# Ledger of designs, part 17: VHH binders against q09150

Target 1, 302 residues: q09150
Amino acid sequence: MRKEYLVSHIEENAHQADIYSLNVVAGNLWSASGDSKIKKWSIGDAEHSLVEEIDTPHKLGVHHLATSLDENVVVSCGFGQDVYVWNPETNEFRDLGNNAQHPSECWSSCISPDGQTIAFTSVDGRIAVWDNPSDCKISELDTKGKFGLCIDYSPNGRFIVSGHQTGQLFLISTETGRLFHVLSGHTSPVRSVAFSPGSTLLAAAGDSKMITIYDVLSGDQVGQLRGHAAWIFAVAFNPVGDLLLSADVEGKIKIWDIDTMECISTQSETDGAIWAVAWYKNGFIVAGADKSIRWYRAAATE

## First folded at step 4 (VHH)

Design n08 (framework vhh_etentamig_d1)
Fold by ESMFold2-Fast, scan of step 4:
Structure n08 (fold): chain B 302 residues (1-302), chain A 123 residues (1-123)
Amino acid sequence: as target 1 above (302 residues)
Amino acid sequence: EVQLLESGGGLVQPGGSLRLSCAASGFTFSSYAMSWVRQAPGKGPEWVSGISGSGGSTYYADSVKGRFTISRDNSKNTLYLQMNSLRAEDTAVYYCAKAGYTQRLFEEYFDYRGQGTLVTVSS
């Protein structure tokens, strides 16, 4: 039966500034903020208690966070275009390699499913892949000066996708290190990309206010989801892969059925921008400009 | 709600100095990192300098490092940029910006909250 989602918990003033990134992994929620802090929250308790507050070396705030599935590797990107790789058990922050240490080189990151490689996008459009254990660059793609705004690894580890300021999407084979497809459909900035859990579909959204669904292997557009009236900064497939969650800068949250390509719910609990969304076992979580973390739980319809 | 008001620009000779100010209101100033961004005639915006919410950490673009100093006074909600050894290439409208997605991205529709302050280095 189809479920509705209701607000189950609100953590007001979760940070002292906008919350830009949310990651759910290994029973914890990780949040990253313009206040230069990263916080870890419990998924398992009903109160979603704060587990840890981490002071980062990011001086201009943290706008992106990537966490490995085992939580042994965390990559944080800041508004100073600074990038750190660190182990949460030691809280020792390491600047990544020579190329990632210069301001303006790095914007967004993702970690491979096995935790061994990290992919970065840059403000000049380069996509670099790093071997984390050796701190060595293993490949690079030059998109010819197009600002890279978002990046993701497919769950099967075979692909990386990057979304750019021009609306271009580059799908890269991790096996060959080469461009696999250039995906069409956007002519304005792509702010968020997400692979389906089966690695067969890809969602892309941004300033066009629409979400385009692509078939990964063919590169074909298989659907477009229309209904947002503002820039979309976050999209995420649920763990089953039958639903897509999206959120815009006016605080609208939409849930889409991927089989029908239809919007099944629209919610608006805030009028502030939503910068980040994440699914968890019982529902989903959103955060943004109002500095709160909102937890939504699935509820039976009847 | 968020308001940023820049001042202190003007005409200055090469090698001269200027101090820019930005008065901030509508948000908790000390909680946000702040930046200076400039736009030269016929060019896109260039990030110049940034400072942490506490003021304890500062960053500079290579083009201004060693010449410019960013600072803030959280008791007055004011951001400053001390510009020394000015060059013709520093001629631009200077904007102060609150750190965040829309304030740090070099987009063609980039929207600054303040009117900016013009710095002209000539003669």
Scores: ipSAE 0.018, ipTM 0.460, lowest interface PAE 6.6, mean pLDDT 84

Design n09 (framework vhh_etentamig_d1)
Fold by ESMFold2-Fast, scan of step 4:
Structure n09 (fold): chain B 302 residues (1-302), chain A 123 residues (1-123)
Amino acid sequence: as target 1 above (302 residues)
Amino acid sequence: EVQLLESGGGLVQPGGSLRLSCAASGFTFSSYAMSWVRQAPGKGPEWVSGISGSGGSTYYADSVKGRFTISRDNSKNTLYLQMNSLRAEDTAVYYCARSGYTQRLFGDYFDYRGQGTLVTVSS
């Protein structure tokens, strides 16, 4: 089966600088930008309005955003290696970077499915897990100086995966707080990782221009997706788990069928880098260097 | 063939100004974040400043904030560094570098670097 996607809405100048991160949760889109703002947008079949604009304490821009499924916890990471936890109901930012007990030199983060823990990467390669309510460290893994570029929680909450500048991938058991697998296949920076909705598969991509699919429990490679001609900064499984979305720094967007391991769609409406992608009920959303947010919907099914 | 060619270096007195340029060719310039990296005599490389492919985001090392300004002209495939209030500590060979994402500037990774241009700040 083949699907056709069409642009349904373009929000020009959604931010004043590159848009680096997109999250879709609870019927809303969250965007984070080099302009140091986080914006909340309504999403639906015909609704794309700005709901809220948040001025962050980040002085150097926001390159990563993690939102809890209930939207009560937001973690923002900036280019200054500063990290804040924000509760939208209280409108307060808690600085994690300046406390002696908090993770040092943080780069990227993810929030557990239950919202109770936050996992961080660091520029020195450490992977740390914190209890959100008590702000106490649960576990830490030292990769001996390898920059952690991306991180994700499995939807079942049992695993964390981190991708590193050297190409290494570390799969960590949340039950033990210990390394479960070191995943092989990349010798260049891994820029994006994503778990499938069933928590059985893992996708990793970056400067190798290929996407590697791993079986979570065995740690084995089960597939490779080739076709991008530029660095890949974003990969995401759809909610069903039968499709993977990927985007590169030349503006190419690809959709892959996970069962066949084949590219079923390629879109190329921009020549600027795409830094972020997210699925929503009716399609997907992309953003990047052109400062716009684009919504795509499925137009036809064969 | 990817090429980066720096120019604009020279001898300047403390408190003076210089403007560096980098002419890029062989790739789609607007698709890449660009950086300036310097190396002082006897020291390792130090990242100085970075700019996103669109020019919408700029980043600076703490040592140069408020004194240096990075900019680019994508129509001319040229990167610039305006250096004001120069200090003896700014003496270095300055390299133009290509990066695929501004976050790489903190990870010390560049896939292409030019030949460099020497900046000497002395009385």
Scores: ipSAE 0.012, ipTM 0.326, lowest interface PAE 8.8, mean pLDDT 84

Design n10 (framework vhh_etentamig_d1)
Fold by ESMFold2-Fast, scan of step 4:
Structure n10 (fold): chain B 302 residues (1-302), chain A 123 residues (1-123)
Amino acid sequence: as target 1 above (302 residues)
Amino acid sequence: EVQLLESGGGLVQPGGSLRLSCAASGFTFSSYAMSWVRQAPGKGPEWVSGISGSGGSTYYADSVKGRFTISRDNSKNTLYLQMNSLRAEDTAVYYCAKSGYTQRLFEGYFDYRGQGTLVTVSS
C-alpha cells in the first residue's frame, strides 16, 4: 500500500535556468533547460556524475527532449518553436521541418520504440510523423484543434497520443495513420500524457489539476486521480506499471497506486514548479524551476 | 515574483521609429532568453523577436527582419526593441516575454506578460 521515498541526492545548479525535461534511458539521465544546454548524467554511480554537456542550436531555451532507447537519436524542442534531431556521438544537429530562417511551429516530440519514426505536435494542432532514416514526412493529421502541448508513443509502437490546449486528446493508430479515438474528460489544457509500460493504459494531466486514466483500446475513462491543487506538468508510469508519479507547479509530488486509484505518497521538498519527472531503478527524479535535479529512493526498513 | 514592465510605445507616422523597453525583476535576467510578442487589433498574438540570455544570438520574424533590432542590457535587467521604418501593419500592443512556462497560456505562447505598450502607426 503505502510507500515512503527519501531524497538521496540533490544536484544544485544543475543548469543555469529552469529544467524542463528529463529522460532516463540505458543507465543515463538526460536533462534539458532554458539555458539552451542538454546534459547527460550517470545513474549507475553513487556520485550521479555529469557525463556530458551539450551546447544546442536552441538559443531561446530547450523545453522538451526525447531520446531513443539506444540513445542514438535525440530530438529537442525549443521555446523558439524550433526542433532538432541528432546522434549524440557526432553532435551534428539537423533542423527538422525545413525552417532554417525562422523557428518552426513545432512544440513537442516523441520517438517510436524502434527509433525509426519521430512524431511531433505543432502550434496549430497538427500532428506529423517523420521517417528518421529518410528524413521525410510519412503522415500528418490535422486535428482542427488548438496548440498540441504533449505527445507520446505507446511502448508497443501501435499508438500515438497527443494532448491539446483545448483539453482534447487524440489517439492515433500508427498502423493506419488514422485517428483511433478522441478521448474526453478534460476541458482545460493537457500538459502531460504517458502510456503505461504494457500499452494498455494512458494517463493525461494538466491545468484541470486532475489526472485521467484511459483504457487505450476502448477509449473509455477508467479512473480519475484528484488531489493536486495546482497545474500538473508531468506524469510518468513506473517500469512495472503499478504506480504513477505526478508533479505540479507548486512543487507537490504525488505517487498513485493504479490498481486502487489512490494517492499513496505526497512530498514537497522543493520551492517552485516541477516541470519534469522520471523513474529510475527503485526511485524517481524531479527537476524544475529551482534549477536542481533531485534523486529520490525508496526508504529502507530495519 | 517575476515582473516585466514595458514602455516606449506611442503614436508615430509611417516610416518613423520607436524604441521599446522592458524592465525585468524577480529572476536572474541574464540566464533567460527574452522575446517580444505583439497583438494587433482583431488578430492573435505574433512572435516578433527573440534574444539569447547572453545577447549573443538574435532572431526575427520575417515581417520585421531588417527593420527591428532586439537587444538587452543585463547589467540593468532591461530588454529593448528598436523599431525602424514602421508600417501601419506594425500597429499592435507589444509585450515583453520571458522564455519559460508561466501560469498563463495565450494561444500557444508561454510567457510572463507585463501590461504591454501600445504602438500606433497612423494610416
Scores: ipSAE 0.241, ipTM 0.612, lowest interface PAE 3.7, mean pLDDT 85

Design n11 (framework vhh_etentamig_d1)
Fold by ESMFold2-Fast, scan of step 4:
Structure n11 (fold): chain B 302 residues (1-302), chain A 123 residues (1-123)
Amino acid sequence: as target 1 above (302 residues)
Amino acid sequence: EVQLLESGGGLVQPGGSLRLSCAASGFTFSSYAMSWVRQAPGKGPEWVSGISGSGGSTYYADSVKGRFTISRDNSKNTLYLQMNSLRAEDTAVYYCAKEGYTQRLFESYFDYRGQGTLVTVSS
């Protein structure tokens, strides 16, 4: 079949400010915005209706969201470097930023595949891993680097990767809590990282306008994807792992074939920055500066 | 197009006061949190203070807490920073930023930074 994607639905004014984060889990899309709200949208209905609007304690806006696979744990990070962990059933927000034993000056987060641990970046380059049920710090790595801008857990739960303002990437073993590889290839800020579904590959992108693909176990660069003319804020592997989605601050959306390392599609239906992307069963979703959520569906030739 | 224009900087002696202003245009000002960020000579940017879109919540870096006050006038699309008890360490170019300090952290076309306003604290 063709790897062509067409816009299927646009939710205009989905938020009152820029949309910075999108997560797809358990039949729902979660969105987080500079308006300090988190919203949950249905994947299953054709109009992708709003399911729930959540008012957060973030007062400067929410720029990052991580959701557990069972939707029982949500971690939100705000522009005030504040971080909250909460259960959507109770709507009780737990502030992790105000105690000496908790993460401070946090920027980005991710939740382990089993939901038991949460990893955080900080503005000074530290990476902290916390036990979710007990709020106990499991490990902390001082990268000696600058600002940690992005972070992700491998789907098999064995690795964490962080991307930094310096362009360095730190790959951490979850078994030991120690550095496994320092990945090089960028000399500009890394804004987005993503593991492949098989946990064998890692994509990194940012201000260099290129995407670098790494082999996780060896730490070797296996490819570079060039074609964006602006800063890339979002990359994501599809569920099969044969495609990578990327989006830049000029509103360009690209789809790459991972086997050939070639761009197979470019979309440009948006005029503003795209800050976030996510795959779902029928296609992908993008959101950003225009305050809309755009849904794309795969087109069949016959 | 988002535009931010800072003013109010100048030379002041230690212990003195200054009020900075930022005129905003090109977006719905009341819908966005705003921040002040400073950059001292030879240093990276440091977030100073933030204010919610409504003005109902304010936050400060520990280095300025109790000395600086952030405020906004949504009817005039203007952000303010009242700086009291100024110290030599406060010497920096001050920038206002849309939706928190990260919008000024890296130079790009989405960097809403104007030329900033220079604050020099010297005896």
Scores: ipSAE 0.188, ipTM 0.594, lowest interface PAE 5.1, mean pLDDT 85

Design n12 (framework vhh_etentamig_d1)
Fold by ESMFold2-Fast, scan of step 4:
Structure n12 (fold): chain B 302 residues (1-302), chain A 123 residues (1-123)
Amino acid sequence: as target 1 above (302 residues)
Amino acid sequence: EVQLLESGGGLVQPGGSLRLSCAASGFTFSSYAMSWVRQAPGKGPEWVSGISGSGGSTYYADSVKGRFTISRDNSKNTLYLQMNSLRAEDTAVYYCAKSGYTSRLFPDYFDYRGQGTLVTVSS
């Protein structure tokens, strides 16, 4: 079933540079940008107002942001090889990048559903899990030199998945800290991974221009979503888990039905790369190279 | 296609000065922060300096602060690095890079950082 989405709000010049990361949590939108700022936006049909602007210690911009469900923990990764963990209420930034135990640059991060651990990828392929309160390393997996581009925690907290520049995907058990599956299907960089809300499926996408859907427990490939003509940098399951949102570097946005494995909507209103996407209510939000944040709502359909 | 062309490298004596240039094309130059990254023989890449899209903010690694000056001319789509009081440890291939990709595209992941320009500081 084809479904139409319409732009409901555009925040022009939301940042002074590319917007690389978007997180929706606790009724707020968080954005991170190459301008080295993190901004918090109110979520609502008419408001979409800027709530808070944070000047980060990142010198060359923030390319990744992870926020805990309670908004008490924010992890930011910067292009200057900086990684910070901070509490938005106190505005205290803790530097994990200067820890002598971190063997390489952190690239991407995710926070466990309970907020107690943070997982990181690195340029040398290590996946490290750190205790949030103490900032101590709990576990580390060495993928033997595979650049880690993206990472996600399953909503049930049992798994971490990482995507790498070679196309490899590593599914890790959080209980044991050990590799559970190496997932096949990609031979080019995986730029984005996402677990379904039920923790039963995961999606992986990147330079192959294809999205692969995997069953988490079996490691089996259960579907492929084809239609993008450019590198995919963002994928996200909606809160219900019946739809997947994807966006590419040419500004194309697609919505997929996970049951049928079919594209039900395509949007092309942006000319530049879309780096980040997030679901909100029955719509979605995108941001990227044009420095704007765009809000989409589902159109009324018969 | 994003293209970055570095120039201005060469052999200089310790204590000398050199100015590097980077000509950018294929993107809206003024919209992106830019950086200089260097790689010495047998070592990993090291971030050197960064500048905001407008040029209003500049940043430096501690190893070069007070000696190097980053600047840009958005009307010419050109990035500059003025290097003063050069030391033997500044010997490296210097790359300009569009910030937003720099750490991920270094060392050999994706090549819109350009070919680089060699700076050799030796007596």
Scores: ipSAE 0.014, ipTM 0.354, lowest interface PAE 7.0, mean pLDDT 83

Design n13 (framework vhh_etentamig_d1)
Fold by ESMFold2-Fast, scan of step 4:
Structure n13 (fold): chain B 302 residues (1-302), chain A 123 residues (1-123)
Amino acid sequence: as target 1 above (302 residues)
Amino acid sequence: EVQLLESGGGLVQPGGSLRLSCAASGFTFSSYAMSWVRQAPGKGPEWVSGISGSGGNTYYADSVKGRFTISRDNSKNTLYLQMNSLRAEDTAVYYCAKSGYTQRLFEDYFDYRGQGTLVTVSS
């Protein structure tokens, strides 16, 4: 079934540089930018108002943001390979892992569903899991030099997946801290990974311009979504898990039906790269190189 | 269309000083953090210094802290690196870099870098 989405709101100049990361949690939108600011926006009201602007200690801009479901823990990664953890109530920024893993080698992060652990990729291919309350490294997987570009925690907390510059994906069991599967299908950089809400599927996309869907337990490739003509930097399952949202560096936005593996919607309202996407209750949000945040809603049905 | 042009390199004796410049065009310069990255012959790139878009925050690698000063003039779209107390170990090609994703060349934390300017510290 085809769905039409329309732009409902555009926040122009939401940041002073590219917007690289968007997270929707608990009725709020978080955005992170090359301007070294993180902003919190309301998504529960008609005005989509700015709630808070946070000046970060990041040297060279913020390219990745992870927020816990209760919003008590936020992890930011910067282009200087610097990583900070903070509580948004205090805005006190803390470096991770002094004398263990050098924080400036980290690239991307995700927070476990219970908020207790944080997983990181690094430029040298290490995947580290840290206990947030004690600030201690729990486990580490060494991919032997493969730059880790993206990472995600399964909603059931049992798995972590990382995507790498080589095109490889590493699926890690959180129970053992060990490699569960190496997933095949890509020979170029994987820029974005996402688990389905049921934790049974995962999506991977990047420079191949193709989205591959995998079964988590078997490691088998169960589908491919083709149609983008440019590098894909963002994929996200909707909360129900029946749709996947994707966006590319050419500004194309696509929505896919996971049951049929077909594109049901295509949007192209920007001429710049889209770096980040997120679903919310009434639709989805995108942001990227044009420095704006764009809100899309499902078209009214009679 | 993003273009970065470095200048100011040359031969200098140990203990000497040089001022590097980078002229930027094709983007809103004041909106982006900028960095200096260096690469010695046969070695990988090393991040040297970074400055926020406003110029309010500056950061340095431990190897250059106290000796180098990064600055910018947003009215002229120009980035600077003042290098004092130069050492033989500072010999490298110095690159001006705009923060962002690398889209084609390689996976690092810079969208574009310039052609570079050679700094040689020796007799």
Scores: ipSAE 0.146, ipTM 0.554, lowest interface PAE 4.6, mean pLDDT 85

Design n14 (framework vhh_etentamig_d1)
Fold by ESMFold2-Fast, scan of step 4:
Structure n14 (fold): chain B 302 residues (1-302), chain A 123 residues (1-123)
Amino acid sequence: as target 1 above (302 residues)
Amino acid sequence: EVQLLESGGGLVQPGGSLRLSCAASGFTFSSYAMSWVRQAPGKGPEWVSGISGSGGDTYYADSVKGRFTISRDNSKNTLYLQMNSLRAEDTAVYYCAKSGYTQRLFEDYFDYRGQGTLVTVSS
């Protein structure tokens, strides 16, 4: 593949602190920052204009954001280990914990493809699944792992994967609420996990500086992507599932061909750490420590 | 480069008090939430307290709530921790931390916080 990517727009000072999370849904980009704000940006206009700014109840900053495909549910996680569900229509933040077992030590979250359930990690390695409409816990799994750093739902809704501080990865069946596979290959913190759009592959990356690709059903490692020289905080499959985007704490951005397991593009224009990446219709978006949102588009082939 | 310099630790009797300070440089101090994290001998790091960038909002671990007070002076780029009613279990090296992945998530081989300040509570 002979595609190159060029920066098409830079929103400088998009937030007043590091930008830790990016989500692309419908026609919008959502960003979350250490400044305790969530912002919504237009994908459709060339200026990528600010659509909405939301002040959150997170007092120590927002480091993770999950958005439902219909944008009716937004889940935010903060450095204070606090979790809120924001409804854009009512403009209300609901603290998860309308029962006796409030998840006071939550770290990361994801929303099921149908928007009905929220899964989240905890600092002690537990994974909980919450029914959003009833605000009740459906299931909880104690992985016996350490700090759960990242979590994702498969697009088909059948699996949840969590990545942990020790390098452990747990693949959980949503049908049973039980462990399906423990995935091997990492002995250092896993910072980012992503399912392929077909739900057949899983990517995991972190402080090992390598990306491991797993077959979901077998739990087998099918590939390793090497080339980053720094911790990887973000990985994402494109909508087709033939490419993987990765970014590290030194500002390197790489695109990988999943069939060949080869790096096909490297960008290095960003200063400082990249904490978040997202694909959109024309290319990809990155954000991190420099407080800017950088938009890249695919260049024309010769 | 983010630089954090802790001070104010020492030996104190149970029931006593100490005030810790952290001088910050290399970033826009008022734009970031700050925290105090402690590490007792042989134990992992424990988050103690946090404060928003403006100083308007504060959070405390249950183990210190009602005894410790976090504050900041953005004009001096300085973070404070007032510690009252100290107990033997408060004995630890105290570190100040900027909210963020590399400083909030404490790693043995990547401690980018300052050198810390030792607090010893003994009779």
Scores: ipSAE 0.053, ipTM 0.467, lowest interface PAE 4.9, mean pLDDT 85

Design t01 (framework vhh_3k1k_2)
Fold by ESMFold2-Fast, scan of step 4:
Structure t01 (fold): chain B 302 residues (1-302), chain A 122 residues (1-122)
Amino acid sequence: as target 1 above (302 residues)
Amino acid sequence: QVQLVESGGALVQPGGSLRLSCAASGSTFSINAMRWYRQAPGKEREWVAGITSGGGSTSYEDSVKGRFTISRDDARNTVYLQMNSLKPEDTAVYYCAAYSYLRESPTSYDYWGQGTQVTVSS
């Protein structure tokens, strides 16, 4: 079933530099930028108002943001190899880069569904899992030097997946803290990974310009989505899990039907790289190199 | 991937000025942020100034704020460090580092230049 999406709002100059990360939680949009700011926006029909502007301690931009479902934990990574955990209720930034147990040069992070643990990738290939309340490392996997570019928790909390510069994907069981599968299919950098809402499927994409869909439990490839002509930096399953959203560095946005493995929509109204995408109740949001945030709303179904 | 070449280092008297240049080549479209660092003999390398792509932000270490200015010329793929009111404590080898969102190498040192010597004395 083809769905049509139209631009409903454009927030021009939402940041003063590239926007690298977007998170939609609890009726709010969070954005992170090379301008070293994190901004919170209302997910409202008409307003799309800036709710809060956070001046971060990052001295060289924020290229990754993870936000807990209850919005009480925010994790940010910057180009200066700095990592902070921020509690919006206390307005305190905790510098994890100065913790002797924390892996140096973290690149990407994700927060468990219950908000209790944070998983990190690093430039040297370590994948660390931290207990947020106690600020202690509880497990670590060493990939032997494979730069970790992206990471995600399954919605059921049972798995972590990381994507690496070599094209390898590491699927980790949170129950055992051990490697569950090494997923194949890519031989170039994996830039984005996402679990389906049911935690049964996993999407991976990057410099191969192809999206691979895996069955989580078996580790088998169940589909490949082809059509992008440029590096893919963002993939996301919709809340229902029947659609996948993808965006590339040439500004192409595609929506895929997961049951048929077919592209059902392509948007090409944006120029420049799209670094981040997120679904919300009425559609999806994209941001990237043009410093704007674009809101798309579902217009019709066929 | 990315090659960085620093230039402009010289011997200057206290209170003098100097402009350093960092020329980038290779995959320059992948550069999202750049920093100047310095290293004096027997000390670890410390950051001095930073600039992000798109003119979004600049940052400085406290000891150089108001004296040093970082800027860039995107047409020439070059980042500059204008140093004013130089002090003997500014004597160091100055290094340029590039940070990329499109990074392909796990090694941060792949994005470092070889350095340029700045000496502040009479």
Scores: ipSAE 0.502, ipTM 0.734, lowest interface PAE 1.9, mean pLDDT 86

